# VH-VL binders against q9umr5: the designs that were tried, part 86

Target 1, 268 residues: q9umr5
Amino acid sequence: SYKPVIVVHGLFDSSYSFRHLLEYINETHPGTVVTVLDLFDGRESLRPLWEQVQGFREAVVPIMAKAPQGVHLICYSQGGLVCRALLSVMDDHNVDSFISLSSPQMGQYGDTDYLKWLFPTSMRSNLYRICYSPWGQEFSICNYWHDPHHDDLYLNASSFLALINGERDHPNATVWRKNFLRVGHLVLIGGPDDGVITPWQSSFFGFYDANETVLEMEEQLVYLRDSFGLKTLLARGAIVRCPMAGISHTAWHSNRTLYETCIEPWLS

## First folded at step 21 (VH-VL)

Design qo4
Fold by ESMFold2, look of step 21:
Structure qo4 (fold): chain C 268 residues (1-268), chain A 123 residues (1-123), chain B 112 residues (1-112)
Amino acid sequence: as target 1 above (268 residues)
Amino acid sequence: QVQLVQSGAEVKKPGSSVKVSCKASGYTFSTYYISWVRQAPGQGLEYLGIIIPEYSTANYNEKFKGRVTITADKSTSTAYMELSSLRSEDTAVYYCARGSRWFDSTPYYMDVWGQGTMVTVSS
Amino acid sequence: DVVMTQSPLSLPVTLGQPASISCRSSQSLLRYTGNTYLYWFQQRPGQSPRRLIYQVSNRDSGVPDRFSGSGSGTDFTLKISRVEAEDVGVYYCMQGTYWPPTFGQGTKLEIK
């Protein structure tokens, strides 16, 4: 009997996108209950991330309650930020493996087809004018937009990422950190050929400094200050890194080599 | 001095396997990509696959998936490429080449190459 | 796979004269981050390939300044301002923007 697996999708995504991942799990872990949450599909994935967190929380509570031995989370792209917030806000989550599948964990600073569709005249250098406004924060993409050249605006305007990172003071910071630290393992997956996550090292809690030099997780202030528990989690040996070259953003959940190498070992 | 030293030439029968080694020195082996490339006699270069030794995360050109296995032994600073079900068209010089550190964005940098290993598949 | 096409495939050159090698890709090599991962390699007779140029135009250390790379998008050029006898060999372009990396067919540089 394997622990149940809960799958959380990304931006402009739906539960159908994970059909190959489901097939791989069925082959290697037969009998595993896998639930791909079909909330906030398609354009609904643009709703504010806190709204998505609330909806997904309501969906996962009964699943976790029926599995006292624990569950695993596989969370793709934007969904990895939803899941990290879930781990912080849920006092009673029982997640063993949190598998972050090419997620912009330290934010996004790059032009994408999705951004071009939403903001067709904007470039990454000027998108802060939209995203760091009250109107912009009503879109999920802007909730994790992280402009390294306007960090003061990011810290003041971000309604989501700056909070779950503990980059801005808030009354729940201590409780959120405690809750996050109950996770068994944090499995970080990503790679240089992703093509969407910018920098791709965001999937490993790396990010740009003001010169657009990518600093590693261990060089980030949120790590050094242990603001939400990354330093503590790494010291416990609970952070697993699984970088792989040769995978594009839309292929992370449909590549068998990636699954066998980075996901399969963590679905106890 | 960064160096990649490969195992010696091999003569193999069709249907067998060959395993080529690539021993690294002069740098931190585990954190840099290793790519494998081959060159049939009188022909161009063909990419086989890549590995990050620290994480044992290998990926393969789809053309060779199922026949190529790339591994690394961190304790000996040695990468390996194994090609199975050999055919006469697999006769080639096989090279290993070093990429960037895994955290950098240039996995196919290939700034240092091994001397090459001739594999001859004769029937 | 991205197809890399080199021209010419054979390039006889008089010593001391310039040489130019073209490389064309089947799609733009410009990444969303603004980087272009186009490389040039030299393979002298009986030797392993050696990288000359990385990211379109950057010479490796120890590569003479008579070698230069240029281009953008789908069209790239390697130039040798003054060919020397030691430049004999085969030159390959390679793209590293899209998985899997792919090489051009090679251009054999010969002294006439």
Scores: ipSAE 0.853, ipTM 0.922, lowest interface PAE 0.8, mean pLDDT 93
Fold by OpenDDE, look of step 22:
Structure qo4 (fold): chain C 268 residues (1-268), chain A 123 residues (1-123), chain B 112 residues (1-112)
Amino acid sequence: as target 1 above (268 residues)
Amino acid sequence: QVQLVQSGAEVKKPGSSVKVSCKASGYTFSTYYISWVRQAPGQGLEYLGIIIPEYSTANYNEKFKGRVTITADKSTSTAYMELSSLRSEDTAVYYCARGSRWFDSTPYYMDVWGQGTMVTVSS
Amino acid sequence: DVVMTQSPLSLPVTLGQPASISCRSSQSLLRYTGNTYLYWFQQRPGQSPRRLIYQVSNRDSGVPDRFSGSGSGTDFTLKISRVEAEDVGVYYCMQGTYWPPTFGQGTKLEIK
């Protein structure tokens, strides 16, 4: 039998968005138990990411307990960060494949419609003033806002991304790294035509330097220092990169070609 | 010198398949996009699909309804385009073209083109 | 799909005179990153297409400076300041902002 699949949605999203993905899985892997977690839907997805991590943890624990052979995680957009944090805090997870579906794994620094809706009077270059305040950190988007021009503020004020990345020292860094390394495979999916994730390379742990030049995963400090296990995972062949052109952000979970190429191989 | 060299002309029957090759040289093949474009006689250009050889991830113009398959062999620096269920309307010159590096901003630069492969579909 | 419309489709030009080709897109080609992915290609008789311009106004290496691209949003123009005999061929605009990339109908430049 196939391992159960757990799906975590993204910002302003719900379980309904994954109806096509469910169809694809049922067709190609009949009998697979797929659970799309219907938590923090819509505007509730703006709640602090640590709160979301706790909620999703409560939901996945019983599923994992019933699946001694392991489970697969498909985590979309913001959900990819939630899942990474989840795997970091759980010392007993049994995740085989962690599929990060167009997630801003290294953060977001883009002036997108999502940000304009929340901060209509704020420009990308000035959002740090809001996001790195105590008030700003009460919003999920600010929890992974990564301003390359204000690194000190990011490192000191980011209550989520900087911590799960191990960029700021904290007492759980070693344990979180150990927990995350329990994953069988980390599948990174994304592409240049996304239209939301900025830069889109963030889905592959690439990100801006101080000059807004995008550097690859292997050039990032978190990789070089192996702060949460990326270097270790890569060394043992556990990281899979699956970039694809021509996919918009809202289509990653509903494109058949993408599913067959980047998702399906890791569900067996 | 960066260049793309395509396979020779093909004559096919309706309902059959054709596979065109595109051998790259002068650059790191695996890290650059390869696009496929066709041109019917006396007509304009039509986009078929794209691939990243390093990861063998391809995407297609939906117009072709799954008839197109794009693959790549990194060991030989060769990309392939296979078109199945051929019709007379598929008669065209097929081109491969190099895009940007996959980790760069946009894939559809098409700065270097192959010489083209004429595919004729006739009963 | 995004529709690219070129004008004119036929362009007879006297040697040494300027030429201008218009390309319009059915929607704005400006991407969220601030870039506009509009390209111009030249196809001489019996040859493969050759890229002339990328991202609206950037000229490829080896392309004569008599070629220039301009425009924004949905309206773009390719200009040739002084047409030469070697400029005979079909010119295509292409958008790469939206999937799939789409081409204009082509403009056939001929010498009068």
Scores: ipSAE 0.915, ipTM 0.949, lowest interface PAE 0.5, mean pLDDT 95

Design qo5
Fold by ESMFold2, look of step 22:
Structure qo5 (fold): chain C 268 residues (1-268), chain A 123 residues (1-123), chain B 112 residues (1-112)
Amino acid sequence: as target 1 above (268 residues)
Amino acid sequence: QVQLVQSGAEVKKPGSSVKVSCKASGYTFSTYYINWVRQAPGQGLEYLGIIIPEYSTANYNEKFKGRVTITADKSTSTAYMELSSLRSEDTAVYYCARGSRWFDSTPYYMDVWGQGTMVTVSS
Amino acid sequence: DVVMTQSPLSLPVTLGQPASISCRSSQSLVRYTGNTYLYWFQQRPGQSPRRLIYKVSNRDSGVPDRFSGSGSGTDFTLKISRVEAEDVGVYYCMQGTYWPPTFGQGTKLEIK
């Protein structure tokens, strides 16, 4: 039998967005119990990420308890950051595959239609003034905003990303790393035609240096210091990369070829 | 020197399949995109699909989905394109062309091309 | 799919004279990051295509200065300042901004 699958959606999203993914799972893994968590839909997805993590934690506990052999997570866009935080804060999670669908794992530094809608007078070069304020940190998108030209402000002001990355000192860092390392596999999915995640390599723990040159995961300080376990996971063979050209941001969960290549093998 | 060397010309009957090879040399094969493009006699260029050999992640032009399969063998630095259910309209020169590294943002760079493989489909 | 339209389709030119090839896309090729992935290829008789220009206006290494690319949005141009005998062949524009990449129909450049 197949392990249960828990799906966590992204910004301005709803459970309906995953109808095609559910069809694919039903076809290839019949009998799999799939739960698409219907929390923080639409504008509620702008609530602080720690609030979302709390709510999703409460929803996944009974699902994991009923499946002692383990579960899989499929987490899309912003949802991939929620899921990574869940794995850190849950001392008794039983996640085998954590599948990250085009998630801004190292942060976001890009102008999007959502940003222009929410902050119409701002651009990526000046959004740090909003996002790195206490008021800005009450919005989810600012919780993972990562301005490579104001890294000192990021490190001091980020209430979410800098903490789950172990980039800012905090008393839970050792426990969160231990909890995260209990995951069976980390499956990283993304590609150059995404059009939203900026840089798109953030989905593979890549990110800009101060000159906006994209450094690979293995060049990042969080990897080199193994601050939350990336180096350990890679050495263990637990990190799977599955990059694919030709897929836009809204199509990752509705593309059959992507599913068959990058998701299906990890849903045992 | 960076080179892409393709397999020789093929003559095929309708309904059969053809598999064209593209052997790379002079660079790190596994980490660069390989694109496939075809050209019918006297006509323009038509895009077929792409692969990242390291991860075997292929994607296809919808026009050919279901008939085209793109694969790679990292141990021999060779990419393959297989076209099934051949018909006379598939008569064309088939090219492979290199893109950027997968981690860069230019998959369709096509800076180096193979010499082409003529596939003739006739009954 | 993005439609790429070239004009003219046939371009006879006197040796030493300038040539200009137009390429239009059915939608803007500028991504929100500011990049425009428009390419020009040359195919000499009996040869594989060769890239001349990438990202609108950047010449590849080994491409003569007489070739230049320009344009923005949906309207792009390849110019040859003085046509030489070796320039005969078919020229294609291609967009790589949107999946799948698409080519113009080609412009056959010939002497006389």
Scores: ipSAE 0.850, ipTM 0.919, lowest interface PAE 0.7, mean pLDDT 93
Fold by OpenDDE, look of step 22:
Order: C-alpha cells, then structure tokens, then sequence
Structure qo5 (fold): chain C 268 residues (1-268), chain A 123 residues (1-123), chain B 112 residues (1-112)
C-alpha cells in the first residue's frame, strides 16, 4: 500500500485548492490516504508561524502514529516553511518525502500584490521597518521576510526563519538539525514563472546577496555551515531539485505535468 | 561562438514519431533553457515547450495533448524534441531556441536559434 | 492563451521609406516585476527567426539602429526608419510574459 500523504496549504488557502492534486494522486496511486489539513485557513494563515507549527503538529501526530511505514508531506508556499519547522521540532517524525511546493524556503523579499494590499504604505525596500518590529513579527509573512540589505535586523529580529535556518544561535539548533535530518528526501519545487516567491530561487534555498545578486543553495552560509542539515542532506543524495517553467504560483498544485514530473515520483 | 545545431530533415508516416536533436555549443548548456518552436510551411510560429537541461524538467503547450516530449543530455549538451502520433498537420520546420535562467529575464529569451529541422509527414 | 495581433499582415514598402508594424496583446504584458516581455523577430526568406528587439525597446547586438521598438501595456510598435533590401522578410512579435509564449501572425515586408 502507498504511504499516507499529508498536505499543508499556503497563505490564504484552504483544502479546496488541492482538489486537483487529490484527483491526480487518486488516479496514479489509488488507495492512498490523503489528508489536507484545514488549519489556519484564509486570513488565519497570517498568524505567527510558530503558532501554526504547533497547530499542525497536533494534527499530524495522530496521522503519523497510524502510519508506521512513514508518511509523505506536500507543503505548498508558506506551508513549506511550516513543514520544515515542524520537522525540525519533532524528534519522532516519520516523514519519507518532504515535498516543498514553491515555498519561500530562504525567505521572501518581493514586492508582490498580496504584500502590497497588506502593507499598502510600504514598499519592498521599507518593509523591514515593519516586519522586524515586535508588532510585525506577529504576522506570518514577516516571519520569513528576508531583507538582504538589513541583515543585522533580520538576524536579530526574525523570530522564525533565522531560527529554523540556524542563522541565529539558539539552544535547540543542534537538536532541530538532528530532527530535520530524519527526513528521507527533501523535494524542492519551484520555478521562474511563479510570480510570487521572490526571488523564485528561494524555493531552492537560493537568495539575494547584499547586491541583490541571486546566489544558489551551495553558496549560502546555511549550507556552508550546514546549520540545519542541507549540506548533509545533499551529500547523501536526499535533496531533489525540480524547477519548472511556465507554472504560476497558484497552479503548482493543479498542474498535471508538474505533478507527474516533480511530485508523483516521490509518492511511491 | 554560441550556436545551436539541429539534426537533419525527416520524412515520416502518419502515426509514427519523430525525434529532433539540438546540440548547443559556445556556452554552458546547463545554465540556460531550451525552447522549441515550429513553423508550418507558409505559416507563423507556434510554441511547443521548454526544458531546463540541468534538471531535465520540461513543460509543454497543452495544445499538443501530451504528444510532445522534450529531453536533454547534459553530457552531450544536446536537447531533444519528440513528437508522436504524427499527422500531416505536423509538417513543419522545428526550431530550438535558447532561454535564459536570469532572475530578471524570462525563460523565453530566445536570443539564439537553431537552423531548423524540416519534418514532413506524408502517407 | 494570450492572443497577439499584428497589423498589417502585408507591408509593401519603397526602398528608403519608413515602415511601421503594430502588435497588440489581448491583455497587458506587464509582469509583476514591472518588466514587459515583448519581443520582435525577423525571419528572412529561407532563414531561422532572428531576435531584433527584447523587452519592448532593447535592440540586440548587431541589429541596425534603423530598427526601433516601442509601446506599453497592450500596444507595441516596431519601426524601420529607412527600409533596405535586406529587410525583406516576415516580422513577428512575441509575448513571453505568460505561459505559453505566443506569436503574432507575422507581417510580410516586401519591396515595391
């Protein structure tokens, strides 16, 4: 039998967004038990990511307990960060494939429409003033805002991304790394036509340097220092990168070609 | 010098398949994308699909309903386009064209083109 | 799919005279980044397409300065200030903002 699949949605999403994905899984892997978690839907997805991590943890624990052979995680957009944190704090998870579906794994520094409506008076270059305040960190988007021009503020004020990345020292860094390394495969999905994740390479742990030049995963300090296990995972062949062109952000979970190419191979 | 060199002309029967190659040189093959475009005789240009050679991930124009398969071999710096269930309407010159992976550009940059491959489908 | 509409489809021009080709898209080609991915290609008889203009108004290396691109949103224009014999061929606009990329019908430039 196929391992159960747990799906975690993104910002402003709900389980309904994954109806096509469910169909694809049922067609190609009949009998698979797929659970789309309806937690923190819609505007509730703006709540602090650590709060979301706790909520999703409570939901996945019983599912994992009933699946001794392991489970697969499909985590979309913001959900990918939630899942990475989840795997970092759980010392007993049994995740085989962690599929990060167009997630800002290395953070967000984009001036997109959904950010503009939330912060209408702020431009990308000025959002750090809000996001790196105690007030700003009460919003999920600010929890993974990564301003390359204000690295000091990011490192000191980011209450989520900087911690799960091991970029700021904390007493749980070693344990979180150990926990995260329990994953069988890390499948990174994203692409240049996403239109939301900025830069799109963030889905592959690439990101801007101080000159806004995009550097790849292997050039990042978190990789070089293996702060949360990326270097280790890569060395043992556990990281899969699956970029695809022609996919918009809202279509990653609904595109058949993408599913067959980047998702399906890791559900077996 | 940057160039794309395609395979020679093909003559095929209806219902068969054709595979066209596109060999890249003068640049790092894995750091760019490859687009495929076709042109029927006396007609305009039609987009077929794209591949990211470094990861061998391809996407297709849905118009072709799964008949197109695009692949790449990094060891030979060659991309391939296979079209199955050929019809007379598939008679065209097929082109490969380079795309860009730059974050401030589009994968459909198409700054360099192959010389084209004529595929004739005839009973 | 985004529809690209060129006009005219046939363009007879006297040598030394200017030429203008219009391209309209069915929706705005401005991307979230602010970039507009509109391209112009030239295809001479028996040859592969050659890119002339990228992102509306940027001329490729080796392209004569008599070629210029302009426009915004949904309306774009390719101009040739003085048509030469070597300019004979078909010109295509293409949008690369939305998947899949789509081309105009082509404009056939001929010498009168």
Amino acid sequence: as target 1 above (268 residues)
Amino acid sequence: QVQLVQSGAEVKKPGSSVKVSCKASGYTFSTYYINWVRQAPGQGLEYLGIIIPEYSTANYNEKFKGRVTITADKSTSTAYMELSSLRSEDTAVYYCARGSRWFDSTPYYMDVWGQGTMVTVSS
Amino acid sequence: DVVMTQSPLSLPVTLGQPASISCRSSQSLVRYTGNTYLYWFQQRPGQSPRRLIYKVSNRDSGVPDRFSGSGSGTDFTLKISRVEAEDVGVYYCMQGTYWPPTFGQGTKLEIK
Scores: ipSAE 0.813, ipTM 0.911, lowest interface PAE 0.6, mean pLDDT 94

Design qo7
Fold by OpenDDE, look of step 21:
Structure qo7 (fold): chain C 268 residues (1-268), chain A 123 residues (1-123), chain B 112 residues (1-112)
Amino acid sequence: as target 1 above (268 residues)
Amino acid sequence: QVQLVQSGAEVKKPGSSVKVSCKASGYTFSTYYISWVRQAPGQGLEYLGIIIPEYSTANYNEKFKGRVTITADKSTSTAYMELSSLRSEDTAVYYCARGSRWFDSTPYYMDVWGQGTMVTVSS
Amino acid sequence: DVVMTQSPLSLPVTLGQPASISCRSSQSLVRYTGNTYLYWFQQRPGQSPRRLIYKVSNRDSGVPDRFSGSGSGTDFTLKISRVEAEDVGVYYCMQGTHWPPTFGQGTKLEIK
């Protein structure tokens, strides 16, 4: 039998968005128990990410307990960060494949429709004033806002991304790294035509330097320092990169070609 | 010098399949996108699909409804385009073209083109 | 799909005279990153397409400076300051901002 699949949605999303993915899994892996977690839907997805992590943890624990052989996680957009944090705080998770589906794993720094909606009077260059304030960090988007021009503010004020990345020292860094390294495979999916994740390479742990030049994962301090285990995972062949062109952000979970190429191989 | 050299002309029957090859040289094949474009006689250009060889991830123009398959062999630095269920309207010159590096902003640079492969579909 | 509309479709030109080709897109070609991925290709008779211009106004290596690209948003232009015999062929604009990439109909440049 196939291992259960747990799906975590993204910002302003719901379980309904994954109806095609469910169909694909059912067709190609009949009998697979797929659970789309219907938590923090819609506007509730703006809640602090740590709050979301706790909520999703409560939901996945019983599923994992019933699946001693392991489970697969498919985590979309913001959900990918939630899942990474989830795997970092859980010392007993049994995740075989963690599929990060177009997630801003290294953060977000771009003017998107979502940001404009939330902060209509703010531009990308000025959003740090809001996001790195105490009240800004009460919004999920700000929890992974990564301004390359204000690195000090990011490192000091980010209450989520900087911590799960191990970029800021904290007492749980070693344990979180150990927990995250329990994952069998980290499958990174994303692409240049996403239109939301900025830069799109963030889905592959690439990100801007101070000159807004995009550097690859291997050039990032978090990799070089192996602060949360990326270097270790890569060394043991546990990281899979699956970039695809021609996929918009809202289509990653609803494209058959993408599913067959990047998702299906890891649902064994 | 960067070059793309394609396979020779093909004559096919309706309903059959054709597979065109595109051998790359002069650069690191695996890390650059390869796009496929076709041109019917006396007509314009039509985009078929794209692949990044390093990861073997391909995507397609939906207009072809699954008839196109794009693959790559890193060991030989060769990309392939297979078109199935051939029709007379598939008669065209098929081109491969190099795109950007996979980690760049856009795949669709098309800075180097193959010489083209004529595919004729006739009864 | 984004529709690219070129004008004119036929362009007879006297040697040494300037030429201009217009390309319009059905929607803005400005990406969310601020870049505009509009390209111009030249296809001489019996040859493969050759990229002349990338990102609206950048000339490829080896392309004569008599070729220039301009425009923004949805309106773009390719100009040839002094047409030469070797410029005979079909010119295509292409957008690479939106999936799938799409081409204009082509403009056939001929010498009068």
Scores: ipSAE 0.924, ipTM 0.953, lowest interface PAE 0.5, mean pLDDT 95
Fold by ESMFold2, look of step 22:
Structure qo7 (fold): chain C 268 residues (1-268), chain A 123 residues (1-123), chain B 112 residues (1-112)
Amino acid sequence: as target 1 above (268 residues)
Amino acid sequence: QVQLVQSGAEVKKPGSSVKVSCKASGYTFSTYYISWVRQAPGQGLEYLGIIIPEYSTANYNEKFKGRVTITADKSTSTAYMELSSLRSEDTAVYYCARGSRWFDSTPYYMDVWGQGTMVTVSS
Amino acid sequence: DVVMTQSPLSLPVTLGQPASISCRSSQSLVRYTGNTYLYWFQQRPGQSPRRLIYKVSNRDSGVPDRFSGSGSGTDFTLKISRVEAEDVGVYYCMQGTHWPPTFGQGTKLEIK
């Protein structure tokens, strides 16, 4: 009776990380078909995001075809960007709830352990030199790197985030916006104790201005210009915000309180 | 004037529940965190949980697992904390305290406190 | 949970003399953003706690200049340069860096 649920993991992640989320869904919504996509695991999550989008697209097509009533997406961290791109490139997706679980939707500008592993001597203020090069754009982390102090380089060099945000002109912008707007609900989940997503408000389409002051979604140019449909979705009542204090980055999919409050109600 | 005013003292029997109210005034209630903290007689402070009233998103200290429920009513600018399955060791003064706006990064600032509500659990 | 340890637990002091309260955490309170969420509260007899200091060293509005906070990492200090009669009460440190927030045991300041 419940719509199928598709789970998309994040950076340096795998389908096993979601075992607790699977348990919660099985306990509260018995009979729900849940598929945790086992693609681009571990180091493979560093592949260019467009490559990941294509692979995940191929995996979700048969699932959506078998469920004409619709499906739900739960997409964690980097996986939330993959899912937002899926919603844009798929002309015939049937996603009802897109649940964005602590995803850097407006990008990342912060030091992480994974970034230090790739570029051990670099800090966030200097990483634009690497990420905004053709070589850097071959890594998923750099596909959503968003340096607020080098916005001109971001707009020119980003092969992923600037495109799906409609911040750079491209021939598919109109059709991507139309496709994205077919989603039933966009559920935004995140919180101040995350510890990885920087700023954590990126999970709610907030981001730094040039002074590193965090501006809300409604203050962003991509919202004001309605570049990919955020203003339209908000006006339609389709954006659900579910911020929660006290959750670390690795705990979003293994916290029962978070599941019951922010996820369960949207798994119709 | 920013103010948090709590409900009056309560005497309860073990095994029952208590619901303490915290009415806010002088600011935009819905967008600021509300935390709950308690203090047993002659003891220190113990954190219970937190809520964002706008979204009704509450989280709890696991020490009180399954016994604490925190809610908010935006229409009356009032937060509530309910503690169930009361024990004698739950005898304490219960405080509400305001944090930052939810969109800011400082949920635990606790810049304004209620006056406290004494809850006594005795047979 | 992060353990916050205060020293001393009881602090008798003569009027006009300085006082110093130590607070140590069981793990670093520095966030990845560089911020340190260490707070100091004062609880006067029969009253609710009142915040004195936020983020280690920032004095709240209406808090006298004689109160100052310092420290980094795991070690923090609240100082009162000249103790006055109205300073009697219990002082608590609290960390807000790690869920759940946790308080020190309290330091009871008394005039001797």
Scores: ipSAE 0.838, ipTM 0.917, lowest interface PAE 0.9, mean pLDDT 93

